# VH-VL binders against q9c0h5r722to879: the designs that were tried, part 27

Target 1, 158 residues: q9c0h5r722to879
Amino acid sequence: WSSESIKKPMIVTSDRHVKKEACELFKLIQMYMGDRRAKADPLHVALEVATKGWSVQGLRDELYIQLCRQTTENFRLESLARGWELMAICLAFFPPTPKFHSYLEGYIYRHMDPVNDTKGVAISTYAKYCYHKLQKAALTGAKKGLKKPNVEEIRHAK
Below, E stands for the ipSAE of ESMFold2; O stands for the ipSAE of OpenDDE; V2 stands for 0.75 times the mean of E and O plus 0.25 times the DockQ between their complexes.

## First folded at step 16 (VH-VL; framework fv_anetumab)

Design b1 (at its last look DockQ between E and O 0.69; V2 from the best seeds 0.64)
Fold by ESMFold2, look of step 16:
Structure b1 (fold): chain C 158 residues (1-158), chain A 121 residues (1-121), chain B 111 residues (1-111)
Amino acid sequence: as target 1 above (158 residues)
Amino acid sequence: QVELVQSGAEVKKPGESLKISCKGSGYSFTYYWIGWVRQAPGKGLEWMGIIWPSDSYTRYSPSFQGQVTISADKSISTAYLQWSSLKASDTAMYYCARISLYRTYGAFDIWGQGTLVTVSS
Amino acid sequence: DIALTQPASVSGSPGQSITISCTGTSSDVGDYNYVHWYQQHPGKAPKLMIYDVSNRPSGVSNRFSGSKSGNTASLTISGLQAEDEADYYCSSYTSSDTLFVFGGGTKLTVL
């Protein structure tokens, strides 16, 4: 977990567009989790995160590893819960690449044991939902169509 | 014991309808994709389609789209393959199989015993 | 090319090692490690023998091994036994709308 900005993506890339989008994505994740000041309400912050991952395929693995980072050793309980919630929301719209699937699957799977639950946060419950969504998304793929995610779809996604 | 058990062999005439079943046991049925695989007499394996039993989302192989219907009833851990009007060319062995994404990507790790469908006049 | 190409048949004597090839495209074989191998005895359902190129499920003999070089995956059976006589299929997850591809199968005959 970090309260600070990042200046480069967690996944090495030479693409200038991806580098800049990764840094902005991290700020949005922090805003949704309550670790960074946001002018927009949480629903619209989640919409922007989901839209970026949906529209920029090269950013999907980076998005998920940023969420893994922000849910690891995160002792801010509301932030931790929001991080898992945001992971579940994003998995409703797009999977990681097949290359990253095993990493994310393993991360989620090892959090499904209730021994990992913390005071006030049932991590295993969130992880179970994320696991189920990941397994479906792996063979469904990203949502088809030209329409980006909208607020009603975000609200419907658990 | 993880198992997929299919319905028994069928002998039908062209034009008849048919629905065959595949019941899963010993695992969380809604956590795995179920696929259907066809094997014509003396031929190889062809995947037909897959279903996510939790919400009945389906994808079909291009070769079988519009030819069959795949469905599931998660309350009884059962997937189905059905034809509205059988043809003689539908004579084949039909397998259901579980598709694993745990520590693998797209392996058909558990297979039903097969349902032989014979269509003759 | 979306098809997976296998030899139609392979034969060997008891105790020998044999190799069955499975050749496809970079998207089917080369770029990902999602090639799987199935054994099918006559009249029986297929059985998963190797997944993700080189991994054995529990209960599969270590005489079965898998590897990949470029766009070709290989199944090797060492110490060939009569019970190994069967059809062998490779499969792959593909990144296309087709999702899955099976090879045409290889009939292994133990002499």
Scores: ipSAE 0.574, ipTM 0.835, lowest interface PAE 1.6, mean pLDDT 87
Fold by OpenDDE, look of step 16:
Structure b1 (fold): chain C 158 residues (1-158), chain A 121 residues (1-121), chain B 111 residues (1-111)
Amino acid sequence: as target 1 above (158 residues)
Amino acid sequence: QVELVQSGAEVKKPGESLKISCKGSGYSFTYYWIGWVRQAPGKGLEWMGIIWPSDSYTRYSPSFQGQVTISADKSISTAYLQWSSLKASDTAMYYCARISLYRTYGAFDIWGQGTLVTVSS
Amino acid sequence: DIALTQPASVSGSPGQSITISCTGTSSDVGDYNYVHWYQQHPGKAPKLMIYDVSNRPSGVSNRFSGSKSGNTASLTISGLQAEDEADYYCSSYTSSDTLFVFGGGTKLTVL
């Protein structure tokens, strides 16, 4: 977990667009998690995050690794819960790439043990939910069609 | 032990409807993909479709889209394959199988014993 | 259309090693390491023998191994035994609407 912004993508990429968007994406993640002042309500922030990951395939792994970062050693319980919630939301719209799937799966799996639960936040419940979402998303693929994610879909994905 | 148990053999006439079942046990049924595979007599394996039992989300092979319906009842850990109107060409062994995602995309790691469907006049 | 091609039949004597090939006609098959192998005895359901090109599930004999070169995956059975006589199918995930494709199958006869 970091309170500071990132200056470069966490994943190695040659895509200039992904490089640029990665920093903005991280800020949005922080906004949703409550670690940064939000310019919009949480649902709209989540929508923006999901839309970015949905529309830019190269940004998906970056998105998930950023969420892993923000849910690791995060002592802010509300922030932590929102991080996992956001992960679940994103998984409803797109999976990680095959290259990153095993990493994300392992990360989520390690958090499914109730021993990892903290006072007031059942991390294991969030992780289990994400695990199931990941497994489904792997064969479902990204949201199909030309219509972008909407607020209603975000609400339903929570 | 993890297993899939399918319903018994069926003998039908063309035009009749049919619904066969596949019941899972020994694992969390609702959170694994279930696939259906057809094998005509003396022929190879053909993927038909898959279902996510938790919410009954389905995907079909283009060859079977609109030809069959895959469904599930998660309350009894059962998946279904059904025809509204059988054809002689539907005569085959039908397998249900669980998909395990070892990596991103899975293999069929657990198979039912198969259901033989015979359609003849 | 995405297709996997296998030889119709292969044969070997007990103790020998045999190889079954599976060749993809699509670049997608060659680009992904998601080839699996199934064994099917007469009147029985298929059994997963190899997943992801070269991995063995628990309980599968180490006599079975898998490899891939280019667009061709191979199943090798060493120390051939009578019980190995069966049909073998390769399979692969595809990025197309046909998520899963099977090869035509190979009948292995142990002489």
Scores: ipSAE 0.685, ipTM 0.882, lowest interface PAE 0.9, mean pLDDT 93
ESMFold2 (binder alone), look of step 16: mean pLDDT 91; pTM 0.935

Design b2 (at its last fold request DockQ between E and O 0.80; V2 from the best seeds 0.83)
Fold by ESMFold2, fold request of step 17:
Structure b2 (fold): chain C 158 residues (1-158), chain A 121 residues (1-121), chain B 111 residues (1-111)
Amino acid sequence: as target 1 above (158 residues)
Amino acid sequence: QVELVQSGAEVKKPGESLKISCKGSGYSFTYYWIAWVRQAPGKGLEWMGIIWPSDSYTRYSPSFQGQVTISADKSISTAYLQWSSLKASDTAMYYCARISLYRTYGAFDIWGQGTLVTVSS
Amino acid sequence: DIALTQPASVSGSPGQSITISCTGTSSDVGSYNYVHWYQQHPGKAPKLMIYDVSNRPSGVSNRFSGSKSGNTASLTISGLQAEDEADYYCSSYTSSDTLFVFGGGTKLTVL
C-alpha cells in the first residue's frame, strides 16, 4: 500500500502514453479508495477507472497490479474494502491478460481464506466474489459493445 | 469425488430433437466452465462450446455456432447439449468436461464418461 | 485456421522412451505455456496427463513428462508399458477467436 503518487508504472513499458496513463490510473484508484482527495463522487471515479482499463488493453495488467499493491499491507480498513470492491467492478468489464491470469488468480485465492479477515473487513467475502468474476471473465473476454462502461453498469457491478 | 455423469446413449432418426445432460458433483459447480466436446467415429476431439453455469453465459466454437444449444440448470448442477433437428452427421461420442483456471489456463481436467449419439434411419 | 499438428502414429518397444510432438503457431503454443496433453484409451474418456507444458496432475506417473521449444510442445513417455498404448491429444489456449485448439491426435502403439 502507498499514500503517494507513483512516477513510473508497475510494469515497464516503452509506450510513453501508457506510462502517463498508468500514473493517472494510480491516482484514480487512490481517489476511489479514499486515500486521495477527489471532487468526483465514487461511482464516477470507478467509471473512469473501468473505462480506462476497458479502452486501453495495455493498461489492464497494470490496473490489477496497482489494485494488488493498494490492497496489500493496507491498514486503512475502509480503503482496503474499497480496493477489493474496485477490483470486483473492473473484473465485470475485462480480465487481465492470459499471461497475468495466474498472478491475479493466486493473489485473490490467497485472500479467500477467512484467516485474512479483519474485524472491520470480511476480505474473504470480497475475494470469493472477485475469484468468481475472474474465472468467468477469463474465457468471456472484455465487455463487448460500442459504448464505454456506464454508471448504471458500475452500480450493478457492486 | 469430483465427477461428471452424462445421460445414456441415444439412437435417433434424422430430423428428431435431442437433449443430453451432464451432471457435476463433488465440487462447486457454478465456479467452473463446462465444455462440450465432440468426437466423430474414429476421429479426434473438437470442442463445441462452453457455458458458465452461474448465469448460463455461453460461448461457441465458430464451427458449431448455430448448430447446437448449450444450457445449464445450476439448481441441479447440470449442463445440457441440444439439437433441434438431428442429422446423420451428428453421429458421434459427446463428452462434457470441466475447464480449470486454477493455477492453469484452459486445462480440461475432469471428463464425463461420454454419450454416444447414433442418428440413422 | 488454426490446428495443432501431431504425427498420426508413433510406436516403441516396452522400456523405450518415445516423444510425441505438437506443433502450433505464435498465436498459441509459441506465445503461451497453456499447452495440455490428454490420454484416451479405446472406448474411454480422455484423461489429463500434462498441463501447462510440463506439470503432472496428482496420480499421473512420472514416466510422463512435457517440454516446449518455440512453437512445438513435446510429450515424452519413458519406460514404455503396454498400458500406455492409447491415443494422445495436445491442446492449447490461442489468442485467435477459437479460444482453444486441439491436435489431431497420435496413436501410440507399444510393440
Scores: ipSAE 0.743, ipTM 0.886, lowest interface PAE 0.8, mean pLDDT 88
Fold by OpenDDE, fold request of step 17:
Structure b2 (fold): chain C 158 residues (1-158), chain A 121 residues (1-121), chain B 111 residues (1-111)
Amino acid sequence: as target 1 above (158 residues)
Amino acid sequence: QVELVQSGAEVKKPGESLKISCKGSGYSFTYYWIAWVRQAPGKGLEWMGIIWPSDSYTRYSPSFQGQVTISADKSISTAYLQWSSLKASDTAMYYCARISLYRTYGAFDIWGQGTLVTVSS
Amino acid sequence: DIALTQPASVSGSPGQSITISCTGTSSDVGSYNYVHWYQQHPGKAPKLMIYDVSNRPSGVSNRFSGSKSGNTASLTISGLQAEDEADYYCSSYTSSDTLFVFGGGTKLTVL
């Protein structure tokens, strides 16, 4: 977990667009998690995050690794919960790449044990939910069609 | 013991409807995709489609889209493959299989024993 | 979509090693990274032998191995035994509408 912004993508990439969007994405993640001041309500922030991951395939793995970062050693309980929630939301719209699947799966799996729960936050519950969503998303693929994610879909993804 | 058990062999006539089943046991049925695979006599394996039993979300091979319907009843850990109107060309062995996404991507790690469907006038 | 091509048949004597090739005939090389191999004896269901190019499931003999070079995945069976006589299919996950593709299958005969 970090309270500071990132200056470069967490995953090395040569894609300039991904590089640019990665930093902005991290800020949005922080906004949703309550670690950064947000100009919009959480649902709209989540929508922006989901839309970025949905529209930019090269950003998806970056998105998930950023979520992993922000849910690791995060002692802000509300922030932590929102991080996992956001992961679940994103998984409703797109999976990670097959290459990154194992990493994310492993990360989620490790948090499914109740022994990993913190006071006040049932991480294991979030993790189990995310695990299930991940498995589904893997073969579902990204949301199909030209219509972007919407707020209603975000609500249902929680 | 993880296994998929399929319904018995079927002998049908063209135009008849059919629904065959695949029951999972020994694992959490709602956490794995189920695939259906066709094998015509003396021919190779053909992927038909998949279903997510938790909410019955399905994806079909383009070749089988609209030709069959895949469904599931998670309460009894069972997936189904059905035809509204069988053709002679539907004569084949049909397998269900569990798709693993655990430390692999898309391996069919558990197979049913197969259901032979014979369609003849 | 990815198409997988296998030889129709291969043969070997007991104790020998044989290799079955599986070549992707599509330009979608990225989707060809998740190749699996299945063994099928007559009248029986397929069995997963190799997943993700080179990994063996539990219970599968170490005589079975997998590799990939370029657009060709290979299944190698060492120390051939009579029980190895079967059909072998390669398969691949694809990110296309055809999520899974099977090769045409290879009949292995143990002489």
Scores: ipSAE 0.931, ipTM 0.958, lowest interface PAE 0.5, mean pLDDT 95
ESMFold2, look of step 16: ipSAE 0.637; ipTM 0.846
ESMFold2 (binder alone), look of step 16: mean pLDDT 91; pTM 0.933
OpenDDE, look of step 16: ipSAE 0.885; ipTM 0.939
ESMFold2, fold request of step 17: ipSAE 0.625, 0.702; ipTM 0.845, 0.870
ESMFold2 (binder alone), fold request of step 17: mean pLDDT 91, 91, 92; pTM 0.936, 0.938, 0.941
OpenDDE, fold request of step 17: ipSAE 0.929, 0.929; ipTM 0.957, 0.957

Design b3 (at its last look DockQ between E and O 0.73; V2 from the best seeds 0.00; counts 0 for: pae E 2.8 > 2)
Fold by OpenDDE, look of step 16:
Structure b3 (fold): chain C 158 residues (1-158), chain A 121 residues (1-121), chain B 111 residues (1-111)
Amino acid sequence: as target 1 above (158 residues)
Amino acid sequence: QVELVQSGAEVKKPGESLKISCKGSGYSFTYYWIGWVRQAPGKGLEWMGIIWPSDSYTRYSPSFQGQVTISADKSISTAYLQWSSLKASDTAMYYCARISLYRTYGAFDIWGQGTLVTVSS
Amino acid sequence: DIALTQPASVSGSPGQSITISCTGTSSDVGSYNYVHWYQQHPGKAPKLMIYDVSNRPSGVSNRFSGSKSGNTASLTISGLQAEDEADYYCSSYTSSDTLWVFGGGTKLTVL
């Protein structure tokens, strides 16, 4: 977990667009988690995050690794819960690449043990939910069609 | 023990409908993909489609799209494969199989024993 | 079209090592390391022997190994035994509309 912004993508990429969008994406993640002042309500912030990951394939693995970062050693319980919630939301619209699947799967799996639960936040419940979402999304693929994610879909993805 | 048990052999005539079943046990049925694989007599394996039992989301091979229907009843941990109108060319062994996405990507790790479907006039 | 090509048959004597090849004809198949191998005895369902090119599931003999070079995946069976006589199929996950493709199968005869 970091309170500071990132200056470069967490994944290795040669895509200039991904490089540029990665920092903005991280800010949005922080906004949703409550670690940064938000310009919009959480629902709309989540929509923006999901839309970016949906529309830019190269940004998906970056998105998920950023979420892993923000949910690791995060002592802010509300922030932590919202991070996992955002992960679940994103998984409803697109999976990571097959290459990154095992990493994300392992990360989620390790958090499914109730021993990792903190006072007031059942991380294991969030992780289990994300695990199932990941397993489904892996073969479902990204949301199909030309219509971008909407607020209603975000609500249902929680 | 994790296992998939399929319904018994079927003998049908062209034009008849058919629904065969695959019941899972020993694991959380609703949260694993189930696939169907066809094997014509003396031929190889052919992927037909998959289903997510939790919400019955399905994907089909282009070759089988519109030719069969895959469904599931999660309350009894059962997946189904059905035809509205059988053809002689549908004669084959049909396998259901669980797809593992844990430390693997797309392996069929558990198989049913198969259901033989014979379609003849 | 995405296709995997296997030899129709291979044979070996007990104790020998044999290799079954699986060659992808599409760039999509060759680009991924999602090749799996299945063993099928007559009248039986397929059994997963190797996943993701070179990994063995629990309970599978260490006589079975997998590798890949370029667009060709290979299944090697060392110390061939009579019980190894079966059909072997390679399979690959694809990100296309055809999520899985299977090879034509290879009949292994133990002499």
Scores: ipSAE 0.785, ipTM 0.907, lowest interface PAE 0.7, mean pLDDT 94
Fold by ESMFold2, look of step 16:
Structure b3 (fold): chain C 158 residues (1-158), chain A 121 residues (1-121), chain B 111 residues (1-111)
Amino acid sequence: as target 1 above (158 residues)
Amino acid sequence: QVELVQSGAEVKKPGESLKISCKGSGYSFTYYWIGWVRQAPGKGLEWMGIIWPSDSYTRYSPSFQGQVTISADKSISTAYLQWSSLKASDTAMYYCARISLYRTYGAFDIWGQGTLVTVSS
Amino acid sequence: DIALTQPASVSGSPGQSITISCTGTSSDVGSYNYVHWYQQHPGKAPKLMIYDVSNRPSGVSNRFSGSKSGNTASLTISGLQAEDEADYYCSSYTSSDTLWVFGGGTKLTVL
């Protein structure tokens, strides 16, 4: 977990657009989790995160790695819960790449043990839900069509 | 414990319809993809399509799109493979299989016993 | 519908070690570790023997092992036994809309 901004993506990339988008994405993730001040309400912050991952295929693995980072060693319990919620929301719209799938699956799997629940947040329940969504998303792919995610879809995914 | 049990062998004439079944037990049926795999006599394995039983979302392999219908009834933990009009070339063994996406991405970890479909006049 | 190349047959004597190859491309075996092996006895359903290149499911003998180098995956059976006589299929995830492909199969004969 970090309270600071990042200046480089966590995944090496040669695409300057992806590098810039990764830094902005991290700020949005922090805003949703309550670790950075935000002007927009949480639902619209989640919409922007999901829209970026949906529209920019090269950003998807970076998005999930950033969520893994922000849910690891995170002692702010509301922030931790919101991080897992955001992961579940994004998995409703797009999977990670096949190359990253095993790492995300392993991350989610190790959090499914109830030992992770001892601080008043049911992390294992969030992880089981994310696992279910990941299994479906892996073989359906990203939502089809030219339409961006919208607020009603975000409410449903939450 | 975990198993997939398929409906029995079928002998049909060209042009007839058919729906075969695959019932899962011993696990959470809606948490896994179910796939259908065809094996013509003396031939190899060909995947046909998959279904997510929780909401019946289906995806077909390109060579089988429009040739069969895959469906499920999650209330009885059962998946189906259906033809509206059988052809002699549909003679084959048909397997259902559970797809594991843990660390095995696309592995068929549990198989039904198979349903032999014979289509002849 | 065959994108993975396997030898049509292999043979070995009891107690020997044999290897079955599965050659694909950089778009499947070369790019992903989602390579699986199935054993099929005559008249029976396939059984998953190896997943993700080298992992054994519970209940599969440690005589079965898997590996990958470049675009080729390999299934090795050590201490060959009569009951190992069967057809063996590999499969691999692909980056295409077909999701995965099977090899054509290899008939193993125990002499």
Scores: ipSAE 0.408, ipTM 0.791, lowest interface PAE 2.8, mean pLDDT 86
ESMFold2 (binder alone), look of step 16: mean pLDDT 90; pTM 0.930

Design b4 (at its last look DockQ between E and O 0.77; V2 from the best seeds 0.00; counts 0 for: pae E 5.1 > 2)
Fold by OpenDDE, look of step 16:
Structure b4 (fold): chain C 158 residues (1-158), chain A 121 residues (1-121), chain B 111 residues (1-111)
Amino acid sequence: as target 1 above (158 residues)
Amino acid sequence: QVELVQSGAEVKKPGESLKISCKGSGYSFTYYWIGWVRQAPGKGLEWMGIIWPSDSYTRYSPSFQGQVTISADKSISTAYLQWSSLKASDTAMYYCARISLYRTYGAFDIWGQGTLVTVSS
Amino acid sequence: DIALTQPASVSGSPGQSITISCTGTSSDVGSYNYVYWYQQHPGKAPKLMIYDVSNRPSGVSNRFSGSKSGNTASLTISGLQAEDEADYYCSSYTSSDTLFVFGGGTKLTVL
């Protein structure tokens, strides 16, 4: 977990667009998690995050690794819960790349043990939910069609 | 023990409807995709489609799209494959199989014993 | 069309090593190394023998090994035994509408 912004993508990429968007994406993640002042309500912030990951394939693994970062050693319980919630939301719209699947799966799986639960936040419940979403998303693929994610879909994905 | 148990052999006539079943046990049924695979007599394996039992989301092979319906009842850990109108060419062994995504991507790691469907006049 | 090509049949004597090839396009077989091998005895359901090109599931004999070079995946069976006589199918996951593709199968005869 970091309170500071990132200056470069966490994943190695040669795509300049992904490089630029990665920093903005991280800020949005922080906004949703409550670690940064938000310019919009949480649902709209989540929508923006989901839309970015949905529309830019090269940003998906970056998105998920950023969420892993923000849910690791995060002592802010509300922030932590929102991080996992956001992960679940994103998984409703797109999976990570097959290459990154095992990493994300392992990360989520490790958090499914109730031993990882903290006072007031059942991390294991969030992780189980995300695990289920990940497994489904893997063979479902990204949301199909030309219609972008909407607020209603975000609400339903929670 | 993790296993998939399929319904018994079927003998049908062309034009008849049919629904065969695949019941899972020994694992969380709603956490794994179930796939159906066809094997005509003396022929190879053909992927037909998959279902996510939790919400019954399905994907079909283009070759089988509209030809069959895959469904599931998660309350009894059972997946189904059905035909509205059978053809002689539907004569085959049908397998259900669990798809593992743990450290893999698309392995059919557990198979049912198969259901033989014979369609003849 | 996505297709995996296998030899129709291979044979070997007990104790020998045999190899079964599975050839596809780079997009069919080469992507992400998602190649699988299944063993099927007569009248039985297929059994997963190799996943992700070269990994063995628990309980599978170390006599079975998998490799890949270019667009061709290979299953090698060393120390051939009578019980190895079966049909073998390669398979691949694809990111296309055809998520899973099987090869035509190879009949292995132990002489």
Scores: ipSAE 0.879, ipTM 0.937, lowest interface PAE 0.6, mean pLDDT 94
Fold by ESMFold2, look of step 16:
Order: C-alpha cells, then sequence, then structure tokens
Structure b4 (fold): chain C 158 residues (1-158), chain A 121 residues (1-121), chain B 111 residues (1-111)
C-alpha cells in the first residue's frame, strides 16, 4: 500500500502514453479508495477506472497490479474494502492478459482464506467473488460491444 | 471424487434430434467452465464450445456455431449438448471436460468418459 | 488463428527417449506459455500430461517432460515403455474466436 503518487508504472514500459496513463490510473484508484481527495462521487471515479481498463488493453495488467499493491499491507480498513470492491468491479468488464492471469489468480486465491479477514472487512468474501469473476472473464474476454461502461453497469457490478 | 459422468451411447438416423448429458460431482459445479470436444472415428480432437454453468453463458467454436446447442441446468450439476437434426457426419465420440481454474488455465483437466453417437441410415 | 502442427507418427524402442513436436508461430507458441499435452489410449478419454509448457500434474511420471524453443513445443518421453503407446495431442488457448486449438495428434508406436 502507498499514500503517495507514483512517478512510473508498476510494469516497465517504453510507451509514453502508457506511462502517463498508469500514473493517472493510480491517482484514480487512490480516489476511489478514499486515500486521495476526489471531486467526483465514488461511482463516477469507478466508472473512469473501468473505462480506462476497458478501452486501453495495454493498461489492464497495470491496473490489476496497482490494485494488488493497494490491497497489500493496507491498514486503512475502509480503503482496503474499497480496493477489493474496485477489483471486483473491474473484473466484471475485462480480464487481465493471459500472461498476468496466473499472478492475479494466485493473489486472489491467497486471500480467500478467512484468516485474512479483519474486524469490519471480510476480505475472504471479496476474494471469493473476485475469483469467480476472474475465472469467468478469462474465457469471455472483455465485455462485448462498442459501448464503454456506464453508471448503471458499475452499480450492478458490485 | 471429482468426476464428469456422461449419458450412454446413442444410435440414431439422419434427421433425428438428440440431447446428451454430462453430470459433474465432487466439486462446485458453477465455479468451472464445461467444454465439449468432438472426436470423429480415427480422427483428432476438436473443441465445440464452452458454457459457464452459473449463468449459462456460452461460446462456440466457429465450426460448430449454429450446428449444436450447449446448455446447463446448474440445479442438478448437468451440462447438455443437443442437435435438432443429426447428420451422418455427426458420428463421433463426444466428451465433456472441465476447464481448470488454477495455474492450468485453458487446460481440460477432468474429462467425462465420452458418449458415442452413431448416425446411420 | 493458432494452428498447431504435429508429426502424424513417431516410434521408438523400449528404454529410448522420444520427442514429439508441436509447431505454431512466433505470435502464438513463440509468445505463449499456454501449451498443454494430452495422452489418449484407444477407447479412453484424453488425460492431461503437461500444462503450461513444462509442468506435470500430480500423478504423471517424471519420464514425461515438456519444453519449448522458438515456435516449437516438445513433449519428451524418456525410458519408453509399452504403456506409453498412445495418441498425443498438444493444445493451446487463444482469446480469438477459435479460443482453443488442438494439434492434429501424434501416434506413438513402441516397437
Amino acid sequence: as target 1 above (158 residues)
Amino acid sequence: QVELVQSGAEVKKPGESLKISCKGSGYSFTYYWIGWVRQAPGKGLEWMGIIWPSDSYTRYSPSFQGQVTISADKSISTAYLQWSSLKASDTAMYYCARISLYRTYGAFDIWGQGTLVTVSS
Amino acid sequence: DIALTQPASVSGSPGQSITISCTGTSSDVGSYNYVYWYQQHPGKAPKLMIYDVSNRPSGVSNRFSGSKSGNTASLTISGLQAEDEADYYCSSYTSSDTLFVFGGGTKLTVL
């Protein structure tokens, strides 16, 4: 977990557009989790995160790595819960690449044990839901169609 | 333990309909994809399609789209493969298989015993 | 689309090592670690022998090993035994409309 901005993506890249988008994505994740001030309400912040991952295929693995980082050793319980919630939301719209699938699967699987639950945050319940979504998404791919995610779809993805 | 049990062999005539079944046991049926694979006599394996039993979402290989129907009844942990009008060329062994969820993504890790379908005039 | 090419047959004597190839392209086998191998004895369902190029499921003999180099994956069977006589299929996963592909299969004959 970090309260600070990032200067470069978690995944090494030479693509300038991906570098810029990764840093902006991290800010949006922090905003949704309540670790960074946001002008928009949480649903609209989640919409922007999901739209970036849905529309920019090269950013999907970075998005999930950032979520893993922000849910690891995070002692801010409401932030932790919102981080897992955002992971579940994104998995409703797009999977990671096949290359990253095993890493994310292993991360989620390790959190499915109730030993990881903390008072007020049922991490294992979020992890089980994310696992189910990840396994389906692996073979459906990103949501079909020309339409970017919308607020109603975000509301239902929770 | 974990197994997939398929319905018995079928002998049919061209033009007849058929529905064969694949029942899973020993695991959480709605947490895994089920796929169908065809093997014509003396030939190789061909995937036909997959189903997510939790909501019955399906994907078909292009070669089989419109040729068969894949369905599931999650309340009895069973997947189905159906033809509305069989052809002689549908003579084959048909397998159902579970697609692995952990570290073997894309692997067919548990196979049913197969259902032989013979279509002859 | 991924197309996986295998030899139609291979043969070997008991105790030998044999290798079965599975050739794709630089944009699939050359880029992927999603290569799987299945063994099928006559009248039986296929059995997963190797996943993710080189991993063995529990209960599969260490005589079976997998590797890849460039665009070609390989299944190697060392210490060949009579019960190894079977058909062997490679397969891969793709996110395209084809989703899965199997190689044409290789008949292994133990002389």
Scores: ipSAE 0.095, ipTM 0.680, lowest interface PAE 5.1, mean pLDDT 83
ESMFold2 (binder alone), look of step 16: mean pLDDT 89; pTM 0.926

